# VHH binders against RCC1 domain-containing protein 1 (RCCD1): the designs that were tried, part 34

Target 1, 376 residues: RCC1 domain-containing protein 1 (RCCD1), of Homo sapiens (Human) (a6ned2)
Amino acid sequence: MAEERPGAWFGFGFCGFGQELGSGRGRQVHSPSPLRAGVDICRVSASWSYTAFVTRGGRLELSGSASGAAGRCKDAWASEGLLAVLRAGPGPEALLQVWAAESALRGEPLWAQNVVPEAEGEDDPAGEAQAGRLPLLPCARAYVSPRAPFYRPLAPELRARQLELGAEHALLLDAAGQVFSWGGGRHGQLGHGTLEAELEPRLLEALQGLVMAEVAAGGWHSVCVSETGDIYIWGWNESGQLALPTRNLAEDGETVAREATELNEDGSQVKRTGGAEDGAPAPFIAVQPFPALLDLPMGSDAVKASCGSRHTAVVTRTGELYTWGWGKYGQLGHEDTTSLDRPRRVEYFVDKQLQVKAVTCGPWNTYVYAVEKGKS
Key: E = the ipSAE of ESMFold2; O = the ipSAE of OpenDDE; V2 = 0.75 times the mean of E and O plus 0.25 times the DockQ between their complexes.

## First folded at step 15 (VHH; framework vhh_7mjh_2)

Design k5 (from i2 with S103E; at its last fold request DockQ between E and O 0.31; V2 from the best seeds 0.57)
Fold by ESMFold2, look of step 16:
Structure k5 (fold): chain B 376 residues (1-376), chain A 124 residues (1-124)
Amino acid sequence: as target 1 above (376 residues)
Amino acid sequence: EVQLVESGGGLVQPGGSLRLSCAASGFTFSSYAMSWVRQAPGKGLEWIGRIYTSGSTSYNPSLKSLVTISRDNSKNTLYLQMNSLRAEDTATYYCAREGYTDESGYSDYGMDVWGQGTTVTVSS
């Protein structure tokens, strides 16, 4: 069989707290920069002010507002106030720990519990995207929340395969490819056609009949990717993070008039403003409370997605990376600070003959795993 | 032109107090949450705290007892009061505007406008 290609991690976007995104200057980097060349990083998890790196050898390191290290770590998940760490123990059970982020892994965790390791799962040799990664616990019967109570049981009937947390909501992908959402809904991020919150997991009925392979949750938006490579996206679009027209980007051409908000047939809010190239009003969408199908340029199939607070990143089956949304820190990777309401390929990887295999977004930055093309 | 300009920095003695100001122009100041952030020489940024449009505040837990953030919407001005200053408080202090503020008090730390900073030196 072919030998697994060596790969490297790259970072771009906000790094003002000293987060390692490469050697960039100032508070942000606008183009992908290599991280720790030659280091075998298998997990990157980032919050606003710090980033956690886990190596295949079990070393966890923090970079940014918190700096520290720990051994025997299998996985980590970073939120701004709390760091969750899954550690290997000498016995059959793993140890789940929750640390105050400012502790920098010194002293004792705030909370710890033994958990049963995943019975059938193992890391994907080509990347870090695995069903059952934190915040979903290995048994798939609970997840870690950044807000107490930290251990949150899941009904066994859900049969969770993946779980992602946005700022105020959760997405769960089950073993059959169905998607559930719960939490805050005021920005349409739950995808049920209303702005109401949901205390318990609720099935996305609009996606019935489709088999989803991936979910991602951002600040107030949501993404899923079907097994056939189609992207469905919903929630807040103030910054273009849904790749739907937004007022801020629609206003770039001309002065706009204030108009009343109205809903269309799919429950999205549609407004009219000036600035179309032919003089007609240019529509924009502030909130999309139902899943919307998103086509990538050239009809490329998506396989992975990740979201920051106000941006979205997608990896295609052929190893391209597309980004869109808020870009003021350079987290879109296009060598500028331009925000986008449409998908744009990150040309750095194409120019370097790199195939992107994984992406993980922090709130205001983007981390990417890529391998060299044509090298065995 | 959207602009934030900090002032009030300078040399102070340990144990002293200092009030920094941030003058805002070119936008509706009362509609935005505002933050203070500092950077000690040779170090990364350190977030100090935020004040919401309601006037409520949120602080870095490590600094909460040392600082007070306030705003005066009639003057388009953000303030940072610092007391009992120590040598480790030597830094450049920045004010920053949030790109979006939720009326519920949520913050995503999306700071789309930064001031140029004012330098505070705490030395005997």
Scores: ipSAE 0.700, ipTM 0.879, lowest interface PAE 1.3, mean pLDDT 85
Fold by OpenDDE, fold request of step 16:
Structure k5 (fold): chain B 376 residues (1-376), chain A 124 residues (1-124)
Amino acid sequence: as target 1 above (376 residues)
Amino acid sequence: EVQLVESGGGLVQPGGSLRLSCAASGFTFSSYAMSWVRQAPGKGLEWIGRIYTSGSTSYNPSLKSLVTISRDNSKNTLYLQMNSLRAEDTATYYCAREGYTDESGYSDYGMDVWGQGTTVTVSS
């Protein structure tokens, strides 16, 4: 068994409130930086102003606008106002607690409930009961909402495996690899071809017959990754977060190009004869209400995805990280603050001979777990 | 144009009180949660507190006893009352709009609009 080389966590993007993103003293980090506590972290959950870190030893630590620490923690999920914590009980039972983010984990939680993991039925030998990650409860019969009531039941028939929450919507992956969505749909983030809200989980018919391995939800967009490595993406594209052409980026590019042309007083008009192939300018897409297939450069297969408020991150099977969308705070990891409407590989990990294994996006920042590439 | 303008900063003696104001324009003020943030010289941003659309408030525990946030929607104005000021409270104070606020008053996904700040100096 090749001793899994200890990995490290990296962070980049917005850290104005002192969120741990690495060694940077600024309000933002534009390049991946190793976290100081990074060697024993097993869970990262980031809100806008603070990040929750859970260690393998069961220690929870908050960094940023919220402070505090707790022991015997299995998992944590952070929203701006509320922190959900799954604590280990004296037995197989877990205790779910919901805390005010500003409480510093002192006093009494706002809400608490005992959660009993469903006994793995004997029959599925292969089903490592991937203990649901928050906000999905371990029993997969409920999830934690940042809005009261905090406990939201799920129909047992859904057999939820993963649940991700956007600003107004939920995305659920079931045991069969089917995707359900519900909530607000005004930006097409539900993927049903309409902008209407759904009060209850609705199956994404457009993905019927495909088996999904992972789902991710951003502010107002959604992503799923198939078992074959295909990326499906839908919802709002204001900042290019769908990797589709957006008007906002086209306008910014023209302004930068105009400013750059004014500075070169030297008369050599390098006419970038961009051959205007007469192709009709690809229409700008503001909203994509159906899942669209997204190809990564070089036809790379995706295995993981995460979404911020307006950016998307994908990990490939080979351990490369691609990011796109809103980049104002460096949350794309390209050493700049440029927004992108196309997938771009984060070169830091390639240059450092690191293999990316996981990615978790906060609203304005990104966290990455990577290991050293084995010497073949 | 969406704008926030802080006022009321200045020099105050230790133990003194100060009330800051933030005037909002260019958006429906009543539809957004608002926050106060400060930055001391050479330090990072410190969150002071938030007021929701409902008027409910949340505070930094370290500052809860010293500050009160309020709002007047009719005037599109946010307020920060500070009491028993100390030298450590010397900072530039910013008001900020929460970028996403839903009908329930839930806010998330960052402060998208900031004022220019008003400076408070606590000195004998």
Scores: ipSAE 0.743, ipTM 0.897, lowest interface PAE 0.8, mean pLDDT 90
ESMFold2, look of step 15: ipSAE 0.512; ipTM 0.784
ESMFold2 (binder alone), look of step 15: mean pLDDT 81; pTM 0.805
OpenDDE, look of step 15: ipSAE 0.691; ipTM 0.872
ESMFold2, fold request of step 16: ipSAE 0.379, 0.429, 0.559; ipTM 0.717, 0.752, 0.812
ESMFold2 (binder alone), fold request of step 16: mean pLDDT 82, 81, 82; pTM 0.815, 0.807, 0.814
OpenDDE, fold request of step 16: ipSAE 0.677, 0.635; ipTM 0.872, 0.861
ESMFold2 (binder alone), look of step 16: mean pLDDT 82; pTM 0.808
OpenDDE, look of step 16: ipSAE 0.110; ipTM 0.613

## First folded at step 16 (VHH; framework vhh_7mjh_2)

Design m1 (from k5 with G99S; at its last look DockQ between E and O 0.42; V2 from the best seeds 0.48)
Fold by ESMFold2, look of step 16:
Structure m1 (fold): chain B 376 residues (1-376), chain A 124 residues (1-124)
Amino acid sequence: as target 1 above (376 residues)
Amino acid sequence: EVQLVESGGGLVQPGGSLRLSCAASGFTFSSYAMSWVRQAPGKGLEWIGRIYTSGSTSYNPSLKSLVTISRDNSKNTLYLQMNSLRAEDTATYYCARESYTDESGYSDYGMDVWGQGTTVTVSS
């Protein structure tokens, strides 16, 4: 018979408001720290100052600047000012609540609406909702935004499977593995080769012919992972979050005194620094507005991705975790505060003989689910 | 060298007022939103409020009646005015530079530069 491997959640990065990432009183944790045992967490949604945890039994618990709890929770999604909660009802409808984060789960929500999980889901053999997780709503016909209006409809023809929000933009993965983006584009985060905003979902034509399995949105960057394990990444690279050369290589991380901007044929911005040395200026990429293929070390295949404001995390098929980007709060998990413009494996999980199964980034921290490697 | 230095802390009686200052150097102060954050003894951080590049402000609702944030871009200085102080307002007060907040309201809410803090003690 099958044996269940023990699993645990770990956290690292910013925790100054008391988020459950460590002993609770420091501002940051630089190495993965296990969360409390005995809590069967199935969803983690993190913001900058607080984190929402949902258990398999339907308990919602907040940690950090917010500390409330509630029952009958099917899903939760945290943003810094607002918490969205999907509650189970007695019938087939669920209750979507939006709370102000500082008073979450106390008194009255800012807004609430009954939502129908799927109008046609009763015809499916399994009867399961196909939307997955907030901010995408059940039935995949709307999503929750942290900015009013909170309920934002989606055309049913999109057939959304996954939706992720960055600070200014949205990524949508449809049932066919196509990717759409919209919102602000001034850092190239939409992936259309321009810096212009899009008010409506726009297909990423550069990915046509590829089937994507995962999307992730950071502050101002975007990632998707194909069914074959390839990583495509685009957007802002000021902190190395694209794993492309960044300004930190240009002179000890100092702001450059002179900067020249060039555009590649793929629309990426290439900037060059001037220096006091006799060497030639080194190129770096400030913005990549088209999807770029990213190879992991050793040619590893990716299966999951998550993004914070300025960092990126990827889980491989064999259970490794790679992180890169800004690391000043320890959100990369390498026992230091070093920022990286290249993928680096988080050695803690390898050293502990753990396989990483899931990652969820808050803006400035990282939460990871890992299981023990199997052996008798 | 990017730097923030708080000053103006000290001992104050309950019901009193105090004005804290934060001197900024090494960056273009007028281009950044700024925050005040406090930490009471033995507690986690508590966000007080933000002032945008425009001079508009946003506050923690539980503290809104007690505080006013202002800035003087010509002097590279951020201010926190506190009134009607209570014993529970005893804390170390930090100013912090927002890592990204723009006038359209998009923010990563993170803070990439912090001062060393100034201590305010409210006691009889």
Scores: ipSAE 0.608, ipTM 0.844, lowest interface PAE 1.8, mean pLDDT 84
Fold by OpenDDE, look of step 16:
Formats: C-alpha cells, structure tokens, sequence
Structure m1 (fold): chain B 376 residues (1-376), chain A 124 residues (1-124)
C-alpha cells in the first residue's frame, strides 16, 4: 500500500469572510495558500460566504460567515442557506442533519434522518469513489437540496454514484457512467440542446456510448470527465467558464493576446498564429446547450473537475491543475484577477513540485488538495 | 446603472439605536435577495444578515438579537435596524445584492453589487 504521502489543502479566491482556514482576513487570495497547518482535512465544501471542513478524525469546522464545529462527521455539504452534515451514529447507521447555515451547528437541526449506508458492494473496483458524497445521500436514493423540500428522492433505477448541484440544475452520474440532468435549462446547462427546463432526470443523449467518471456543476454550466480523460462542457459562457470565446472578455480588452505560447516539450514557444485567415470575427459563444469536447493543452487527460459560479477547475492525470472562467477574485490561482476563456495551468503547484489530487470550487473560490511529488 | 447607496450612519452612544437604509437603483430590487455586511476597522468582513425575496430573513447568530433586516420593495429600499449598540459595532456597513436569487428567494452565489458603505461609530 503506497504510504499516501501527507498532502495539504490550498485555497485561493474570494476570502472576504475568512472562508479559508488560515488565509487571514483578506478579501482576496490570488495565489494558492496553504490552509492551517496540521489540519487533516479530508473534505472541503465551500459556499460563497463560508466553508465546511471535515477532518479525518471526524471533526467538522466551519470558517467564514458561519462558525462552529461538530464531531463524528463523515461528510458535509455547504450552501449559503443550508448545511448538510452526515454524522456517524452509534451503530452502522449514519445520521443526516440539515442545519440552517447561520445556526452554526448550534441548537437543533432543521431536519434529521437516519440513513443506512448501503453496504459498499465489493465490486466497485474504483475504491476511491466513495459512493454517497453529499449532497447525494449514502443510500443514493435521495439527495439534499438547498431549497425546500430539503430531501429529494431519486428513482432507484438511476443508481446514482455522484450528484452535483448548480444554481438551478442537477447533474447525476450513475453507476454505468451515464449522465442525467434536470432542473432549469435557460442557460443550456442541462445539455439537451434546448433551453427548456426538465422536471425529471433526463439522460444526456449526446454522451451516450461514453463512460463518464466525474461530473461537476457550476452556477449555470456543467462539466463531465470521461474515463478516458476527455472533458465535456456545456451551459453558460458569460465569463469564459466553458473555455470558449466570450464577448465579455473581448470587450474588456483583457483579451490577453491569445498567443497561446504552447511550450513545446523542447521548450520552444510555438506562437500559434491563429491564422484568422477569413476576417470573420471569431464567433462568441454565450450558451452551449450541448456538451462540447474541450481539449486541454498538451493533450492532457483530465481526472477531476469542479465548477464555481462562473469558473472551472480540472485536475489532470499527471496532477496538474487547469482553471478558466471568471477570475475577478483570484479564484483561478494565477496571481491575478483576470478572467480566461482558455484553460490555464496553475503554475504554483508545478513550481512547488506538488501533485494536485483533488479540487473543489466554491462560487468564488477554489480549494485544492496536493501532495509532494515523490522524488523519483 | 446598478447602484446601492447606504445611508443613516453616524455617531451613536453606547446602548443607542440606529436604522440604516440602502437605496437600490438600476435593477428590479424585489427580485433579489439582499444582505447587510459590515467591516470594522482593521477587521475582515462580517455578514450581518439576509432578506430573501419572500421577506424571510436570516441572521448571523452573533448579531441576531441586535439587528432586524427589512425591505420595502415599493421604495426599492433595504433597512437595517440596530439596537443596543456597542463600541464593537463600530464599522462601515454595506448593503449588497445577492448575485443570484431564484423564485423562492434563495441565493447561493455571492454578493455581486455593493454600496459604498455608511460608517457607524459607537462612542461615548
């Protein structure tokens, strides 16, 4: 069992309320900053104004607009209005609690239910995908919604493995690697080629035949990562969160000269002169209602993805972090506040010889788990 | 232009009360949840509370007993009533628009518009 090298969590982006443990009281963190040293954090869930941290020891700690702590916690899911906490019971049963975020885990939960974790079927070879990450309940028969009703049942036939919630929509990944979406669709975030709402989970037909490993939902955009490492992205592109050209970035003069200096392996800067031969202004995409294939620089394979309100983060198989979209608060981690309509590698982790293992985005911030690269 | 303008700040004695106002313009005020935030000198932002489109309110537990948030949609105005003010309540007070509010009044994506703030000084 390769001794998992102790990693650390990093945070960057909006931190006006002190959402990031140890990042101080600054409004913005433009570069990855390590979270409090010595905290064995295994789960991070970020709302806009506060973040929930769960330690391996089962301690939940809230930082930001909401403060508080609780023990015997297995998982937590933070939203601006609600905090869902999965707690270990005295027996095999887990207790799901839904708290008002402002209650700071004081008093009585708004709602509580005993949940029986389905026996981890022996057969899920992918040991790491802990079935039942909030907001998906351990039994995968329901999920927690930040809006009433807080408990939303799922059809058993969906065999949910992962569920992510955007502002108005939900993405579900089933055990077979199929993706379903439902909810509001006005920004194309459902991926069905329409802007219509879906009241019930609908299979993404555009992804049929492909096996997805991960899903992520932002404010009004959606991402999935295939088992082969391909990124599919769709929905709203107001801030370049789809890594597609957007008008808003072009107007703000922050068109950083798309001289994508592709560093060739040999260190030579290939100036891709995008021969805009024919003077037709590159089409700006505001809404992408179908999954679009997104290529990372250098043909890197993605393994993890997370979405903020208007930004996207992807971890590659090699442990690199790419971010794009809205960067106003430094949530892209590039030491600036520029928005990007193209994937950009976060150099901090490369420079520090860190391998990124996980990423989770809040609405305006990003958290990253990274380990030191083994000295070969 | 989308704008928020706070007013009503000033000097108040300990134990006093103050009502702040926030005038909204340039957007459909009634369609957005609104929040109050304060920043004491040398300190970070502190969330005070929120009022949803439904009129429901949520408060920072540490301040719940001292503050009341209300809104008048007909006047496009947000209010913060503060009672029993202490020296520690000295701060610049900001009203902010929630960036996203659904039909239920729920918001989860931050405050995208801020006023310039109004300063409250609690001193004897």
Amino acid sequence: as target 1 above (376 residues)
Amino acid sequence: EVQLVESGGGLVQPGGSLRLSCAASGFTFSSYAMSWVRQAPGKGLEWIGRIYTSGSTSYNPSLKSLVTISRDNSKNTLYLQMNSLRAEDTATYYCARESYTDESGYSDYGMDVWGQGTTVTVSS
Scores: ipSAE 0.391, ipTM 0.739, lowest interface PAE 1.5, mean pLDDT 86
ESMFold2 (binder alone), look of step 16: mean pLDDT 81; pTM 0.812

Design m2 (from k5 with G99A; at its last fold request DockQ between E and O 0.51; V2 from the best seeds 0.69)
Fold by ESMFold2, look of step 22:
Structure m2 (fold): chain B 376 residues (1-376), chain A 124 residues (1-124)
Amino acid sequence: as target 1 above (376 residues)
Amino acid sequence: EVQLVESGGGLVQPGGSLRLSCAASGFTFSSYAMSWVRQAPGKGLEWIGRIYTSGSTSYNPSLKSLVTISRDNSKNTLYLQMNSLRAEDTATYYCAREAYTDESGYSDYGMDVWGQGTTVTVSS
């Protein structure tokens, strides 16, 4: 009768401004819980203080520090000061709007432009929940930026398929599976082996010969996932968001002991100190300026990734969710506020016999779409 | 140990004034933008304002006429001056460290360290 896959959205992490993740009276949620039961959400986009929800029927709702609603919405992308909204226009073209977040969709947008609408066949006909396509525009010839100029053209030869914005950088995945980066680079988040900024899209030569299927940009780190399920990750690691040993977690001592190797199997180098023979601090990696291969436990293949300011989430081909990085708001979903510099499976979904189909991280929270196992 | 400790809360009459302090330790205070945030009983957090490393400030527009934020980097202390207090200003007031300040001094990337809060009650 319905002919659609049943599923639910779950949220965890920071919600102190009343974002719909939990009660809205506490600051944070540490375990996944269903939210908006019975609502057909097709896009979740979260910033620090508010979250945008788009339904398949075209309703946009804001939750948190900004509360408001609008109709005819096809997609939304939230940043803390600005909200981008793609709406159906009166004619055949879509309308891209940029709003000041505090306006709550009231009054006049800061900027608006008609754009070519998405092709009908580009949507997922299986009905799986998706993170949406903004900031990349429908015809892939421009993207929206939260900082003026809001409309940013892309060279047609790039043939962009996906574009993700971090706090100071951009990642672009092209139709051939190549990755480009540009913007600020002071934390190694561009992946070119230098900390220099790049004004124009620059190909990641370190990934040549590989075909990437997914990119994700965090505050100051970057992730991509190959078609074969391998994870490449680079950038800032002060909070363990790369799943590499970090000094901030080494104060515990247990994480450093677990990661004390001189050379990884993939040829990357991790300094081994062998404890404190000379009184030197345990080894750590603060910045990784080249893509590093990351293995998940159990040899699991990755298919999707999303990043917050200081955490990373990955969905496997079999529907498991792994998280790591800064976790002090509970955004790792492990029923605690522990930060991790290694991938850990979110057991909630396994215990509830749920398959994770999508993940979208806000800066300090995590939203997950999951379906019951044994169903389509 | 990174810490923020608020003080100066208490009972105050409507129309009164109060100055809250936040003592910072365990990090380089002058390198971070800092915020005040409050939470009325049974409500969500409400951002009050921020002071940048430059000393400039940004405020919640609905509160701007009532509050002034300042800092003393030599004492590692953040201040919130509140005037003309009303019953609706009854809340727990938190000091918070901004999670990141970019090269231009911009800071609007969330908060990663919080104090335990100090309670202000405005009642006659």
Scores: ipSAE 0.729, ipTM 0.889, lowest interface PAE 1.1, mean pLDDT 84
Fold by OpenDDE, fold request of step 23:
Structure m2 (fold): chain B 376 residues (1-376), chain A 124 residues (1-124)
Amino acid sequence: as target 1 above (376 residues)
Amino acid sequence: EVQLVESGGGLVQPGGSLRLSCAASGFTFSSYAMSWVRQAPGKGLEWIGRIYTSGSTSYNPSLKSLVTISRDNSKNTLYLQMNSLRAEDTATYYCAREAYTDESGYSDYGMDVWGQGTTVTVSS
């Protein structure tokens, strides 16, 4: 068993409220910064103003606008106003608690319920029942919602394996690798080819016949990664978060170009002979209501995905991180605040000879788990 | 144009009270949760509290006893009442719009509109 080299967590993006993104004192971190050394973090869940960290030892720590700590924690899920915590019980049972985020885990939770893990059915030899991560409950028969009622039942027939929540929608991956979505659809984030809301989980027909391995939900966009490494992306593209051409980025580029041309008092008009190939300006896409196949540079296969409010992060099979979308706070990790409508590799991890293993996006920041590349 | 304008800041004696106002324009004020945030000199942002579209409020526990947030939707105005002010309350105070607020009162995804801030100085 190759001794898994101890990894480290990195963070970048918005940290104005003191969200831990490393040692930086600024409101934002534009490049990946290592988190506190020596803390064995197994789960990161970031809201906009605070981040929840769960250690392998079962300690929960909050950083940012919300502070506090708790023990015997298995998992945590952070939203802006509400924190869901899965506590270890005295037995196989877990206790789900919903806290007001500002409570700092003091006092009484707003809501609590005992959760019994589904008995490992004898018949599934693939014994690593990846215990569903919050917001999906371990029993896969419900999920926690940031809206009351906090407990939302799921039909057992869905056989939920993973659930991700956007601002208005839910994305569910079942045991067979099928994707379901429901909720608000006004930005095409449900992937059904309409902008209509779905009250109940609806199968994404466009992905039928494909097996998905991972799902991610941003504010108003959705991503899934197939077992073969293909990326499907749909929903809102206001900031290029779908890696599709967006008008907002084109306008920003023109304004910067105009301001740069006014400052050069010296008359050398670098005629960018942009060869006007008469190619019809690629149409700007504001909304993509169907899953679109996204190719990464060099044909890289994806294995993980996470989404913020308006940005997307993908980890490749080789351990590279690609990010795109809204970059105003450095949440893309490219040492700048530029938004991108194309996937860009985060060079920090390459330069440091790190292999990225996981990515978790908050609304305006990104957290990454990486390990040192083995010396071949 | 979407705009927030804070007012009411100034010099106040320790133990004094101050009411800040935030005038909103260019958007449907009643449809958004609003927050107050402050920044002391040389420090990071500190969240003070939030008022939802329903009028319900959430506060920083450290400040809960000292502050009250209210809103008047008819005037497109957000308020921050502060009592028993201390030197440590010296800061620039900002009102901010929550980027996303739904009909249920759920608010998330950051503060997308900020005022220029109003400075409060608590000094004898």
Scores: ipSAE 0.887, ipTM 0.956, lowest interface PAE 0.5, mean pLDDT 91
ESMFold2, look of step 16: ipSAE 0.703; ipTM 0.874
ESMFold2 (binder alone), look of step 16: mean pLDDT 83; pTM 0.824
OpenDDE, look of step 16: ipSAE 0.249; ipTM 0.674
ESMFold2 (binder alone), look of step 22: mean pLDDT 83; pTM 0.823
OpenDDE, look of step 22: ipSAE 0.111; ipTM 0.608
ESMFold2, fold request of step 23: ipSAE 0.621, 0.480, 0.023; ipTM 0.842, 0.773, 0.501
ESMFold2 (binder alone), fold request of step 23: mean pLDDT 84, 83, 82; pTM 0.836, 0.827, 0.829
OpenDDE, fold request of step 23: ipSAE 0.882, 0.260; ipTM 0.952, 0.684

